VH-VL binders against q8ixk2r445to577. Designs and how they scored, part 18

Target 1, 133 residues: q8ixk2r445to577
Amino acid sequence: FFGMLQNKGLTDYCFDYNPPDENQIVGHQVILYLCHGMGQNQFFEYTSQKEIRYNTHQPEGCIAVEAGMDTLIMHLCEETAPENQKFILQEDGSLFHEQSKKCVQAARKESSDSFVPLLRDCTNSDHQKWFFK

## First folded at step 1 (VH-VL)

Design r28 (framework fv_retifanlimab)
Fold by OpenDDE, second read of step 2:
Order: C-alpha cells, then sequence, then structure tokens
Structure r28 (fold): chain C 133 residues (1-133), chain A 121 residues (1-121), chain B 111 residues (1-111)
C-alpha cells in the first residue's frame, strides 16, 4: 500500500511529514495535515516488513516510536526493520504498533490547532482507522 | 520584526504570465507555510494556494491548478507565485500571507503589502 | 468549498455605537470543539489585518473592543464601541477545509 494515509474519523486529514532539510529527513515528528495529494510530504508506503516508509528521498525514512513516547518520529529505515518501526495495518483500518501494543490515533496537538498521530489504547474509534488513498 | 515585502506592480497583456515575489524576513522562513491570496478591485478576497517552504509542497485551489505555480527560494527567503495565461479577470492585488502556526496552520498573521497585477489589452 | 455569507453588506454607524457583524458558513467549520474561523479588518490600500482567530481569540495587539463568538455555522464579530479607526471592511475566513474561503465582507462606514 502507498499514497496518502488518511484518517477516517478526522475527515480529510492525512499523515504528513515535513523535514526541514531534504538531506536530513530524520528526527522530526509526523503530523496530520489536510490531504492535498501534492508534493512529497504526504506520500507513504506500507511495506512487507511492516514499515511505514517515507521514501521520497534517499536514504529512506521509516516511522518509529521511541521509548516512552507516544508520538511518531521519522528514523532511517534499516535492512531489517527494528521492533519500534513495525506496524500492522489491520483489515478494519486500525494501525497497530507491535512493540507498544497501542494503536495510532488522530489527535489534537496540545495547545495547538494542529493534529498529530499518537499512540493510544486501541478502541473502535474511527479516529484510529486509516486507509491509503 | 516579521516583514513580507512583495515585488512591484505589473501590467500584462492577456495570455502573458506574471511572477510575483514575496521576500520574508524576521523569522525562520521554512517554519511557516506561505499563502497567496488575491483581491480584484472593489471585490473580496480569494485564496489561491499555499506552499510549505521547507519541502516545497503546495496545495492550490482547483480554479488555479492549471495556471498557477507557487515556489520558494530558501536561500533568499522568498516565495513566488506565477500565474500564466492571464485574463482580464486576473486583474487584482495579489498578497502573500504567512500562516500563524509554526506547523503551517491556519491563521494569516502577517501579510505582504500587495502587488497590483493589471491585465489589459 | 465552504461558502461564507456575511451580513449586512454595509453597516452605517456612528462612533461609540456597537457593531455586530454576521458570518454564516454553508457547513460546520468545527473540529474537536474548536471553530476554524478568522476575522480580518481591511482598510483602503492596505492588506487585511488579522483580528480574531479560532472564532474567539483576539490576535496580538487587537483592542479589547473587538470580540468574536460563535461555532458551527454561525459566527459574529462584535465591536463594542466603534472608534474612528474602526470604519473599514471586515472579512471572515474559514480554514476548516481546503480551499480556504473568505466571506464577501461587511463595510462598516460612518453614518
Amino acid sequence: as target 1 above (133 residues)
Amino acid sequence: QVQLVQSGAEVKKPGASVKVSCKASGYTFTDYYMNWVRQAPGQGLEWIGVIDPSGGSTWLDQKFKDRVTITVDKSTSTAYMELSSLRSEDTAVYYCARDYDSSGYYEFDYWGQGTLVTVSS
Amino acid sequence: EIVLTQSPATLSLSPGERATLSCRASQSVDYYGDSYMNWFQQKPGQPPKLLIHDASNRATGVPSRFSGSGSGTDFTLTISSLEPEDFAVYFCQQYDNWPYTFGGGTKVEIK
């Protein structure tokens, strides 16, 4: 699967990554932004290694969850996907992070009018359902 | 301290192209989205599109997708809006406007002084 | 697109009077309990100036006589007591959905 990763509950919002430098794409948080389908910031790929890749630039980035965090951060992809980069996109649309055993949920960024994907306890909420468009 | 300074007025013939510049200063250029808005004489405001200076991603109103190109030069902290195939109805003051939030949402807290583009035969 | 309708088109008042401006959206502009609506003031020959963001938050430096209220589809800008410098055109603008859209404006003119 590839393309825009869109949330069902938070209508018209997609995964969005905006690296400050095209040559240094890691270390920043993945956010949610209105789906626009243009540019590189909203193109992601779900791989057979259970990675969510940001592969618009080389080297490729993979979404990771750092220890003790609930945010999605871009790391470099590795030949063998590390445990903190493994996600399961389930049939019901839920995006499950294997290591934390939590689900990715669209949420409002605290003290902001922005939105971000955060790890939360898994529920049946549409805000935890995602699809590629 | 934050300033957006736009290029000067333009007079163009129908069918021509125009490129308006917006030089930003007083803040980190790549941290904020830049919008383009126009206003025909005596009329309201019309949003054209937005660009993320950090990555160059854009979103344009469907009305302008075939005629508008928004770009940036990070080295000079300048945003550009090019409109091609000009028509008389494109006569307007064109504004650049910065988004309020550092993440690129949603309020236009700073505006350029505007650039009048006149299209006439 | 979300269509914003402002009323009245023209409001003629005297200094010291209260001004009430309406902006109605063709659909709700709310997400997670917040309303994504701005208000701008524009004077002749100048760019718009942000007055209110998120429906009810005054932008930096905006006098307290300006206030925004409303949610969903109905929004109001209120000027409690008009000052001479407040006579201008006021626009609402939504950022709930792309494309961003503006209302047609309300001209507040001196009676």
Scores: ipSAE 0.016, ipTM 0.629, lowest interface PAE 7.7, mean pLDDT 91
Fold by ESMFold2-Fast, scan of step 1:
Structure r28 (fold): chain C 133 residues (1-133), chain A 121 residues (1-121), chain B 111 residues (1-111)
Amino acid sequence: as target 1 above (133 residues)
Amino acid sequence: QVQLVQSGAEVKKPGASVKVSCKASGYTFTDYYMNWVRQAPGQGLEWIGVIDPSGGSTWLDQKFKDRVTITVDKSTSTAYMELSSLRSEDTAVYYCARDYDSSGYYEFDYWGQGTLVTVSS
Amino acid sequence: EIVLTQSPATLSLSPGERATLSCRASQSVDYYGDSYMNWFQQKPGQPPKLLIHDASNRATGVPSRFSGSGSGTDFTLTISSLEPEDFAVYFCQQYDNWPYTFGGGTKVEIK
């Protein structure tokens, strides 16, 4: 699958990543922003290795979650995907992070009106359901 | 309790190399990025680079990329910064500093005590 | 590289007075609504200590008299009532873009 990763519960919001410098494609949090339908900073690829790849920059970035964290961050993709970069896109639309045993949820960022994807205990909430557009 | 303990002071001649160590404890070493920063006596702070201890990937300030190598030893939870072709202007206290959240929050939350490197003829 | 300019270079105040320290970035350090700006305190012979992260959030254990504000390119650190232990150099630091950069520092001298 590839395209814009949209949330079922926050229907106008998509995964978004736009690093300020193409030489610094890693280290920043993936956010949710209004879907614009133009790809670019919202264009992601879900691979057969269970990676969510960011295809706008070279080298390619892969979404990861550091141990003990609940935020999604951009790392460099590796030849063999490490466990912290593996997400199972399930038939019901949930994104299950294998290493943590948690699901990706659209959530409001504390102290702001911004939205971000966060790891949370898996539920049947529409805010944990994702699809490519 | 998170701690970063660095190696002791070094005195080197121009043209030599120095390797500073930073031993981490109190957390999972491979889960956090490690930065290196220096401060010349009485001057401001200058970022050198960062390493991802899990994969060994490094990102360096362009000024240092030809002279600096950052490495890790996962078995001892230790990061190393090696600076070659030393000049007198490299005299500084060198710090390691942990990235708490690689998403951009709480970066540089814990610092080592610093290692003074003196370069003199 | 993002250049951070701190002003004033030196601030001489009496205990109990308010200190206002400025940090201006050559370009925005915001990333989709968050400001990637930290403030550090450094005392002689010690490493820097994190005071404020994300422009306005106090680090754990930092007294309430310290506050940060601002967004985009203009940031302020305020110390509402100076204590003797607040004599130190204060640095702003951006982590929005590599290379990470620090301001030149503001030295707070207690009269």
Scores: ipSAE 0.005, ipTM 0.535, lowest interface PAE 12.1, mean pLDDT 83

Design r29 (framework fv_retifanlimab)
Fold by OpenDDE, second read of step 2:
Structure r29 (fold): chain C 133 residues (1-133), chain A 121 residues (1-121), chain B 111 residues (1-111)
Amino acid sequence: as target 1 above (133 residues)
Amino acid sequence: QVQLVQSGAEVKKPGASVKVSCKASGYTFTDYYMNWVRQAPGQGLEWIGVIDPSGGSTWLDQKFKDRVTITVDKSTSTAYMELSSLRSEDTAVYYCARGYEYSSSWYFDYWGQGTLVTVSS
Amino acid sequence: EIVLTQSPATLSLSPGERATLSCRASQSVDYYGDSYMNWFQQKPGQPPKLLIHDASNRATGVPSRFSGSGSGTDFTLTISSLEPEDFAVYFCQQYDNWPYTFGGGTKVEIK
């Protein structure tokens, strides 16, 4: 699966990665933004290694969850996907992070009008449902 | 038709910096990635990094992440590779090479003529 | 990183002969049915020239005597009948995993 990764509950919002430093694409947080389908910042791929990759067929980045964190951070992809980069996109649309045993939920960023994907306890909320478009 | 023309040979001292340019023509500059590859004398090819001219995003080999900066000037369709803290082992011919856009295979179909960078005391 | 090993290091042949060059990857470079392997030709004083992409697709303008085959970890470049201009160094290169890496090259020289 590849393309825009869109949230069901937070209508018209997609995974978005736009690092402030163009020369350093890793280490920043993945956010949610209005789905626009332009540029490279909203194109992701779900791979056979259970990775969510940024920019297919490039020196790609892979979404990771760092220890003790609930945010999604861009790391460099590795030859073998590390445990903190493994996700399961379920048939019901839930995006499950294997290591933390939590689900990715669209949430409002604290003290901001922005939205971000965060790890939360798994529920049946549409804000935890995702699909590629 | 498609051409990549690089800047001329450089001679630098250890510790200095060098900035190599690659001017593209004959195609839409922002529709293709630009790679940088080097080749030490009599040696093989070594991939350095790549830039997306449309947004400026770069990916670098871990080996070069602290010393290499890749940039573009969209107005002149020119890509740049700057290497700092030069060492003698950085002596090589540096190439720019065009790569395909997202969702396309990433093969280097056009190359610059190369820029020799010599690092010597 | 994925290490690409090319063999032989040097191949001495005469014009008209068949050349078979091997490239072995330390791990598979296949991705969803495609093999992300390129072949390049390089002559002295010149940049590499793309010959084959995606393991078996001949690049534009490349003569039909050049062909690529293979998948997974084992790839082959074949020159069915060597022309004088084919004596050069040939490199394989993978783009399945970063960093993208090149083989050490095979020099095809005239016997």
Scores: ipSAE 0.000, ipTM 0.598, lowest interface PAE 10.8, mean pLDDT 91
Fold by ESMFold2-Fast, scan of step 1:
Structure r29 (fold): chain C 133 residues (1-133), chain A 121 residues (1-121), chain B 111 residues (1-111)
Amino acid sequence: as target 1 above (133 residues)
Amino acid sequence: QVQLVQSGAEVKKPGASVKVSCKASGYTFTDYYMNWVRQAPGQGLEWIGVIDPSGGSTWLDQKFKDRVTITVDKSTSTAYMELSSLRSEDTAVYYCARGYEYSSSWYFDYWGQGTLVTVSS
Amino acid sequence: EIVLTQSPATLSLSPGERATLSCRASQSVDYYGDSYMNWFQQKPGQPPKLLIHDASNRATGVPSRFSGSGSGTDFTLTISSLEPEDFAVYFCQQYDNWPYTFGGGTKVEIK
């Protein structure tokens, strides 16, 4: 799968990654932003290694979750995907993070009016259902 | 410098499969995407799909997903496109093309010489 | 998918004349200030050669007589003064959205 990764519950929002410049492609949090349908910052690929790749810039970025964290961070892709970069996209649209045993959920950032994807205990909530558009 | 060299012309019967190779040289093979594009006689260009040579991940146009397999052999810097269940309308010149990133933009900067695949009964 | 329509299908011109080729997209191929539209030249028996990337940027080694312009859905390739080697087929191509798509081509031929 490839395209804009859109949330079923937060229907107007897509995965979005906007690095500050080409020297800081990795290390920043993935956010949710209004889907614009133009790809680019919102264009992601789901790979055979269960990675969610951001391929707009070189070097390619892969979404990862560091141990003990619940936020999705952009890291450099590796030839063999490490466990912290593996997400199982299920038929029902859930994104299951293998290493943590948690699901990606659209959530409001605390003390803010912005939205971000976070790891949460898996439920059947529409806020945990994702699809490529 | 950068060069993409494809395998020679093929003549196949309907229902057969064809596998076209594209050998890359002059750059780090895993740093660039490899695209496959075809051109039927007298028609325009049609994008088939792409592979990321570093991980082997592929993305295909919907109309080809059931018949096309794209693979790479990193040890020889070679990409392959296999098309199965051939029909007469698959007669075309098949090209490999390197995807290059410039800032946040991507484009096809180098192309192979093309491989003519003829499907006839 | 994004459909690209090129016009005219054929331009019959003489060396030294100006060629203007059009490419229209079914939806915008712009993101921020950039237009994700490329132009290729193809001669018989040869693969396509990149001329212009990102609507207006000339590829390495491409003569200054070639220029690209446009944004959104409307794009133009201009050859200011045709040389004998410029008689070829020209294709536009977008890479804003998957699948990547090409226009039908414009043939520039000798009058």
Scores: ipSAE 0.006, ipTM 0.497, lowest interface PAE 14.9, mean pLDDT 83

Design r3 (framework fv_retifanlimab)
Fold by ESMFold2-Fast, scan of step 1:
Structure r3 (fold): chain C 133 residues (1-133), chain A 121 residues (1-121), chain B 111 residues (1-111)
Amino acid sequence: as target 1 above (133 residues)
Amino acid sequence: QVQLVQSGAEVKKPGASVKVSCKASGYSFTSYWMNWVRQAPGQGLEWIGVIYPGDSDTWLDQKFKDRVTITVDKSTSTAYMELSSLRSEDTAVYYCARLPYDSSGYRFDYWGQGTLVTVSS
Amino acid sequence: EIVLTQSPATLSLSPGERATLSCRASQSVSYYGTSYMNWFQQKPGQPPKLLIHAASNRATGVPSRFSGSGSGTDFTLTISSLEPEDFAVYFCQQSKEVPYTFGGGTKVEIK
């Protein structure tokens, strides 16, 4: 599967990666932004290794979560996907992070109009349901 | 009702800059992308770029990236497109256009009336 | 970038006749069942007017005689019975990815 990774509960928002520094594409947090048909920043690929790849730059980026953290960060993809880069896209739309046993949830920052994907305990909330569009 | 009102016609010399405005009304200005498109006399349509007024996130066609700046003023619900280093080939009608989207598609649903920019010596 | 090719360049017809306009994309403009192809009508001195979005959905206020079809790379705009106000230039436009691109246009003129 590939395309824009859209949230079922936050219906107009998609995974988005647009780091401020074009020359340093890894290490920054993945955000959520209004879905648009413009590709690039919102174009992701879900692979057979259970990776979520960002293919607009070389080398390719893969979404990862560091142990003990709840934010999704862009890292370099590896020849064999490490555990912290594996997400299971379930039939019900939940995006399960294998290493942490948690699910990706669309969340609003406290006093901001900004949204980010975060790891949270798995629930049946629509904010934890994702699909490619 | 939704309305986009653009600034008046401009006549410029080669090498000058032009700044076209697009004032939006009848909807939440910060909730929709605003596109800029131009059309040379008797020619087809050419996309320039787009801005999201909520945070000024901007995408430009690569051919314009060195000469075009798109900005917004949230307090007046106005978008601006500035084109520098003007050439005679930049003579065109410049349009702003709103971009809604949903699961059915992305489309330019409302357009400004157009601003004719003439570049001549 | 995705290149859109419209044919014919000019279509000369009489009122009451059926018009069929084609648009071909250099690569697919479809994602997961949705085709990101739009159609616009333009008359002299006016901005383009949206007719069809997502290949087959009529925009608000557009008469039922206008219909769109197609998927992948091949798309068609059909006007079932031309009215005098339908003689105009028609453009296809893809919104799958940036840069957004337009076809060269088909002029529908009175014969």
Scores: ipSAE 0.007, ipTM 0.528, lowest interface PAE 14.0, mean pLDDT 84

Design r30 (framework fv_retifanlimab)
Fold by OpenDDE, second read of step 2:
Structure r30 (fold): chain C 133 residues (1-133), chain A 120 residues (1-120), chain B 111 residues (1-111)
Amino acid sequence: as target 1 above (133 residues)
Amino acid sequence: QVQLVQSGAEVKKPGASVKVSCKASGYTFTDYYMNWVRQAPGQGLEWIGVIDPSGGSTWLDQKFKDRVTITVDKSTSTAYMELSSLRSEDTAVYYCARGFNWNEPYFDYWGQGTLVTVSS
Amino acid sequence: EIVLTQSPATLSLSPGERATLSCRASQSVDYYGDSYMNWFQQKPGQPPKLLIHDASNRATGVPSRFSGSGSGTDFTLTISSLEPEDFAVYFCQQYDNWPYTFGGGTKVEIK
C-alpha cells in the first residue's frame, strides 16, 4: 500500500512530513495536515517489513517511535526493520505499533491548531483508523 | 522489592571516560525503560537519556549525543551509561531511574546515585 | 526544549501549614486529554522520589496530603498540611517533548 495515509475520524487529514532540510530527513515529527496530494510530503508506503516508509529521498526514512515518547519520528530505514519501526495496518483500519502495543490515533495538541498522530491505547475510535488514498 | 543498585563513586581526570552501571532487580527488566539523570552538587536535575531494554532503542539529549552511550545487558538486568571526554562540569551524581513504557515515563524507582568527580 | 520555572525558589513554612508550589512551562505540555507532568520530592543525600504523575495522579504510597493540579502551562503541587518529613526540595518534570526537562526546584524549609 502507498499514497496518502488518511484518517477516518479526522476527516481530510493525512500523514504529513516536511523536514526543514531535504538532505537531512530524520529526527523530525510526523504530523497531520489537510490531504492535498501535492509534493512528496504526504506520500508514504506500507512495506512487507511492516514499515511506514518515506521514500521521497535517499536514504529512505521510516517512521519510528522513540523510547518514552508517543509521537512518530522519522528515522532511517534499515535492511531489517527494527522493532520500533514495525506497524500493523489491520483490516479494520487500525494502525498498531507492535513494540508499544498501542494504536496510532489522530490527536490535537492542546493550545495548538495542529494535529499529530499519537500512540494511544487501542480503541474502536475512527480517529484510530487509517486508509491509503 | 524493586531495586536499582548502581556502581560506586568514580574519580576521573579530564578527558577520561566513565561507565556507570545500574543493576535492576525485583521486576522484569525488559518491561520498563531505564533513564539516566544527573545532578551537579547543589544544582538541579538534568535528564541525559533513556533506553528501552527490550529493543535497545535510545534517545539522548542533544547535549550528550556525542559523548554518552547508554546500553543494557539483558542477561544481567543491568543498564550502563558511559560518558566520554569528561570535563569538570560533568562532576555530578548520576542516577538511573526506571520508567514505565512509551508515553508513561514515570520515574518510579531510582538508583542510589553514583558520584562522578572530574578533577585535574 | 521546554523550560520549567518553579516558584518560589524557597518556601519557609511551619508544620501543619499548607504549601503551594508552582511550576510553569514555556509551552503547553498537554496532548489531547493528557498533561505530561511529574512531581518529585528529594531529600538530602537521596534520589528523587516520584510523587505525582500525569499532573494529578498520586504515585503509589504517596500520602493523600500531596496533590497535583493544573494543565497546559501551569501546574501546582499542594501539601495540605506539612509534616516534618515533608521539608525537602520538590521538582517538576515534563515528558511532553524531547528532551525531558526538570524545573529548578522549590525548597520547602522549616520556618
Scores: ipSAE 0.012, ipTM 0.614, lowest interface PAE 9.3, mean pLDDT 91
Fold by ESMFold2-Fast, scan of step 1:
Structure r30 (fold): chain C 133 residues (1-133), chain A 120 residues (1-120), chain B 111 residues (1-111)
Amino acid sequence: as target 1 above (133 residues)
Amino acid sequence: QVQLVQSGAEVKKPGASVKVSCKASGYTFTDYYMNWVRQAPGQGLEWIGVIDPSGGSTWLDQKFKDRVTITVDKSTSTAYMELSSLRSEDTAVYYCARGFNWNEPYFDYWGQGTLVTVSS
Amino acid sequence: EIVLTQSPATLSLSPGERATLSCRASQSVDYYGDSYMNWFQQKPGQPPKLLIHDASNRATGVPSRFSGSGSGTDFTLTISSLEPEDFAVYFCQQYDNWPYTFGGGTKVEIK
């Protein structure tokens, strides 16, 4: 799968990675932004290794979660995906992070008027349901 | 507890290569990126590049990309920076510095530095 | 690349005085509410030591007389009352974008 990774509960919002310049940045939080269909910032690839890749620039970025954290961040992609970069996109739309045993949920960022994907205990909430468009 | 210990000073001739080591202890080596930074005598700090020790992926500043190789040996918790085709302007103290991890600040621990002198 | 400009190049002050150091970025180093700016202290013959991270957070063990402020492109390091051990070179550093870049440094020297 590839395309915009859209939230079922926040229906107008998509995964977005917005580096401040053309170089891909490690360590920044993946955000949610209005789905616009215009840009590479919202184009992701779901791979057979269960990675969510941001591959429009070099080096390629892969979404990861640090142990004990709930934030999705951009890491360098590896030839063999490490466990912290593996997400299972389930049939019901849940995006399950294997290493933490938690699900990706759309949430409001406390320090600003923006939205971000965060790890939360898995529920059947529409805010935890994702699909490629 | 956390320590980064670098190899000793090197004197090289123009055109040679140098390989500096940085041995980490006191933390899980693969949980933190490792950066390399240099400082010419009496001058400011210049970032060279970074490595993810878990898989070996690197990003290098364009000015160093053709001459620098960064590698790791996970079994010894050691990072290496090799700089080839040395010039006199490469004379500097080279530092390793612990990098990206959400649990700790970036660049929170530095090696003691390795002086590399390039002279004919 | 993001260029960081520190001013002044040199501050000549006496112990007990307040030091105010400036760092200006050529573009914003903010990312959705967070400022990706560090401050380091460096003494002769030593590696840099982290003082402030994320623009305003003191690193572990750093005295309360050190404070950081600012956002976007304009950042300040303040030392409220200089101690003898504070006379050193101070560098700002952005980690918002690769390549990571450092300011040229401000030398705080004894008058």
Scores: ipSAE 0.442, ipTM 0.842, lowest interface PAE 2.6, mean pLDDT 89
ESMFold2-Fast, scan of step 3: ipSAE 0.006; ipTM 0.541

Design r31 (framework fv_retifanlimab)
Fold by ESMFold2-Fast, scan of step 1:
Structure r31 (fold): chain C 133 residues (1-133), chain A 121 residues (1-121), chain B 111 residues (1-111)
Amino acid sequence: as target 1 above (133 residues)
Amino acid sequence: QVQLVQSGAEVKKPGASVKVSCKASGYTFTDYYMNWVRQAPGQGLEWIGVIDPSGGSTWLDQKFKDRVTITVDKSTSTAYMELSSLRSEDTAVYYCARVSDYGDYWYFDLWGQGTLVTVSS
Amino acid sequence: EIVLTQSPATLSLSPGERATLSCRASQSVDYYGDSYMNWFQQKPGQPPKLLIHDASNRATGVPSRFSGSGSGTDFTLTISSLEPEDFAVYFCQQYDNWPYTFGGGTKVEIK
């Protein structure tokens, strides 16, 4: 699977990675932004190793969640995906983060009207349902 | 001083394999990606692939995917490129070149001296 | 893959003259306002040496007579006044996408 990773509940929003320095792509938070249908900063690939890869710039980045955090951060991909970079995209559209046992949810950023994907306890909310477009 | 030192020239028969080494010194080996690039005599440069020395992840040009293996030995700060099933068209100078993997720009700022691999019948 | 076409293949000039080298990409190598195009110099028996990175930034220690310009698909390397040591082959290279690709090179030779 590859494409724009869109939220079912927050219908017009997609995973988006817009680093502040285009030549240094790691260490920043993944956000949600209006889907533009052109790929690029919203183009992700879900791999057989359960990685979510950002492939608009080389070398490719892999989404990870740092210990004790609930935000998704861009890291560089490794030969063997570490546990914090493994996500299971399930039949119902939930995106399950194996190491934390939590699901990725579209959420409003605190004290802001912007949106970000965050780890939350798994529920049957449409805000936790994702699909590639 | 920062440098990449490669192994010496090789002469091989068609069908053989060759393994070229690239020893890094003067910097932290795992802070830079290591790329392999070749150049046939009198021709242009052709990118082969890259390895992240910290994790061992590799990406290879599709045309080399079935014949090339890139590895590293962190204890000796050495990268290796092995090319199998050699053909006469593989005759080239093979270079290793580093690229920053974080905090800097993605460009080849340091190159090895090159290893001439000659494949002849 | 992104194909890079360099022109001319050979440029015959005398010391003191201006050299203008072109590199055209089959598709844009820009990403959010930056151009992922580098230029290298290569002399016989030596590895390539980085001259310009990201279209217009001179690498450390590179003389000011070398300059790069362009964006999108069209890029230029200019040597304002050729010195004897500048007669070499010059390659452009993109790193916007895998596989990294190089142009065929422009040989700057003495007339």
Scores: ipSAE 0.006, ipTM 0.515, lowest interface PAE 14.8, mean pLDDT 83
Fold by OpenDDE, second read of step 2:
Structure r31 (fold): chain C 133 residues (1-133), chain A 121 residues (1-121), chain B 111 residues (1-111)
Amino acid sequence: as target 1 above (133 residues)
Amino acid sequence: QVQLVQSGAEVKKPGASVKVSCKASGYTFTDYYMNWVRQAPGQGLEWIGVIDPSGGSTWLDQKFKDRVTITVDKSTSTAYMELSSLRSEDTAVYYCARVSDYGDYWYFDLWGQGTLVTVSS
Amino acid sequence: EIVLTQSPATLSLSPGERATLSCRASQSVDYYGDSYMNWFQQKPGQPPKLLIHDASNRATGVPSRFSGSGSGTDFTLTISSLEPEDFAVYFCQQYDNWPYTFGGGTKVEIK
C-alpha cells in the first residue's frame, strides 16, 4: 500500500512528515495534518517488511518507535527492518506496532492545536483506524 | 469505452522540456493511481513515477526526481508528465498506465497507446 | 531496487509447443502469502498488456493457455500450447517495493 495514510476518526487528517532539512530527514516526529496530497510530505509506503516508509528522499526513512516512547520518529530504513520499525496494518484498519504491542492512535498534541499519531492500548476507536488514500 | 489516450509524438533538442498528456475516459479518474513508464527503442520498460489523482501525491524514481514533474487535471481527467533537461538517452516511448487496486493487489490493467519522444541535436 | 532477471532472453519455438519463461527476483516479493509479481505481453508498436497479476491470477480475457506460478524469488509464465498470436515479448514486473521494476523481457519468436 502507498499514498496518504488517513485517519478514520480524525476526519481529513493524514500522516505528515516535513523535516526541517531535506538532506537530514531522520530524528523528527511524524505528525498529523490535513490531507492535501501536495508535495511529498504525506506520501508513505507500507512494505513487505512491515515498514511504514518515507521514500521521498534518499536515503529512505522508516517510522520507528524508540525505547520508552509513544511517538513515531523517523529513522533510516535498514536492509532488514528492525523490530521497532515493524507495524501491522490490520484488516479492520488498526495499525499495530509489534514490539510495543500497542496501536497507533490519532491524538491531540499536548498544549497544542496540532495532532500526532501516538501509541496507545488497542481499542475499537475510529481514531485507531487508518487507510491509504 | 475505458481508455487512456496520450498526446502525439514529440521531437526535441537536448536541454529542452517535453510535457506528455494522458486523458482518461470511461472510469472514475480519481479512483486509480496513474503511472508513467518509458521504453527506449528496442529496450525494456522503465518505471518513472506515480501520482494519486485524488490528492496529487506523487512518488518518483530517484533517477528522475530532479527532472520529472507529474501532475493531473481532475476537471479534464488528464494526467501529465513533464521531463526537463532532455538528453539523447531520454529518447523513448512514454506510456501512462492505470494501476488497479483491489485489496492488497495492484496491476497495470490499462495503458495509453504511448508517446514517442525523440531527443536529437 | 529489486532486480528482475528473465530467462531465456530469446525463446524460439513452433506453434503448438509449450513455452516456459522464468523471472528471478533479487529478493523476495512475497507479503502475507501473496506474491507481488505481474506478467505482461507486448507486441511491436503496442503497449504492454497485462496477462497475469499477483503471480498466478489470469487477467480478464486472457486465454487459459497462459498460467503463472511461483513465489518468493522464482516465478514462471507458461504457455501450454503456443498460438501464432502468442509470439511476442513478455515482461515480469514487481510491486513489492519502490521503485516498481520490470524484467528485461523474453522474446518468444517463431522457429
Scores: ipSAE 0.000, ipTM 0.612, lowest interface PAE 10.6, mean pLDDT 90

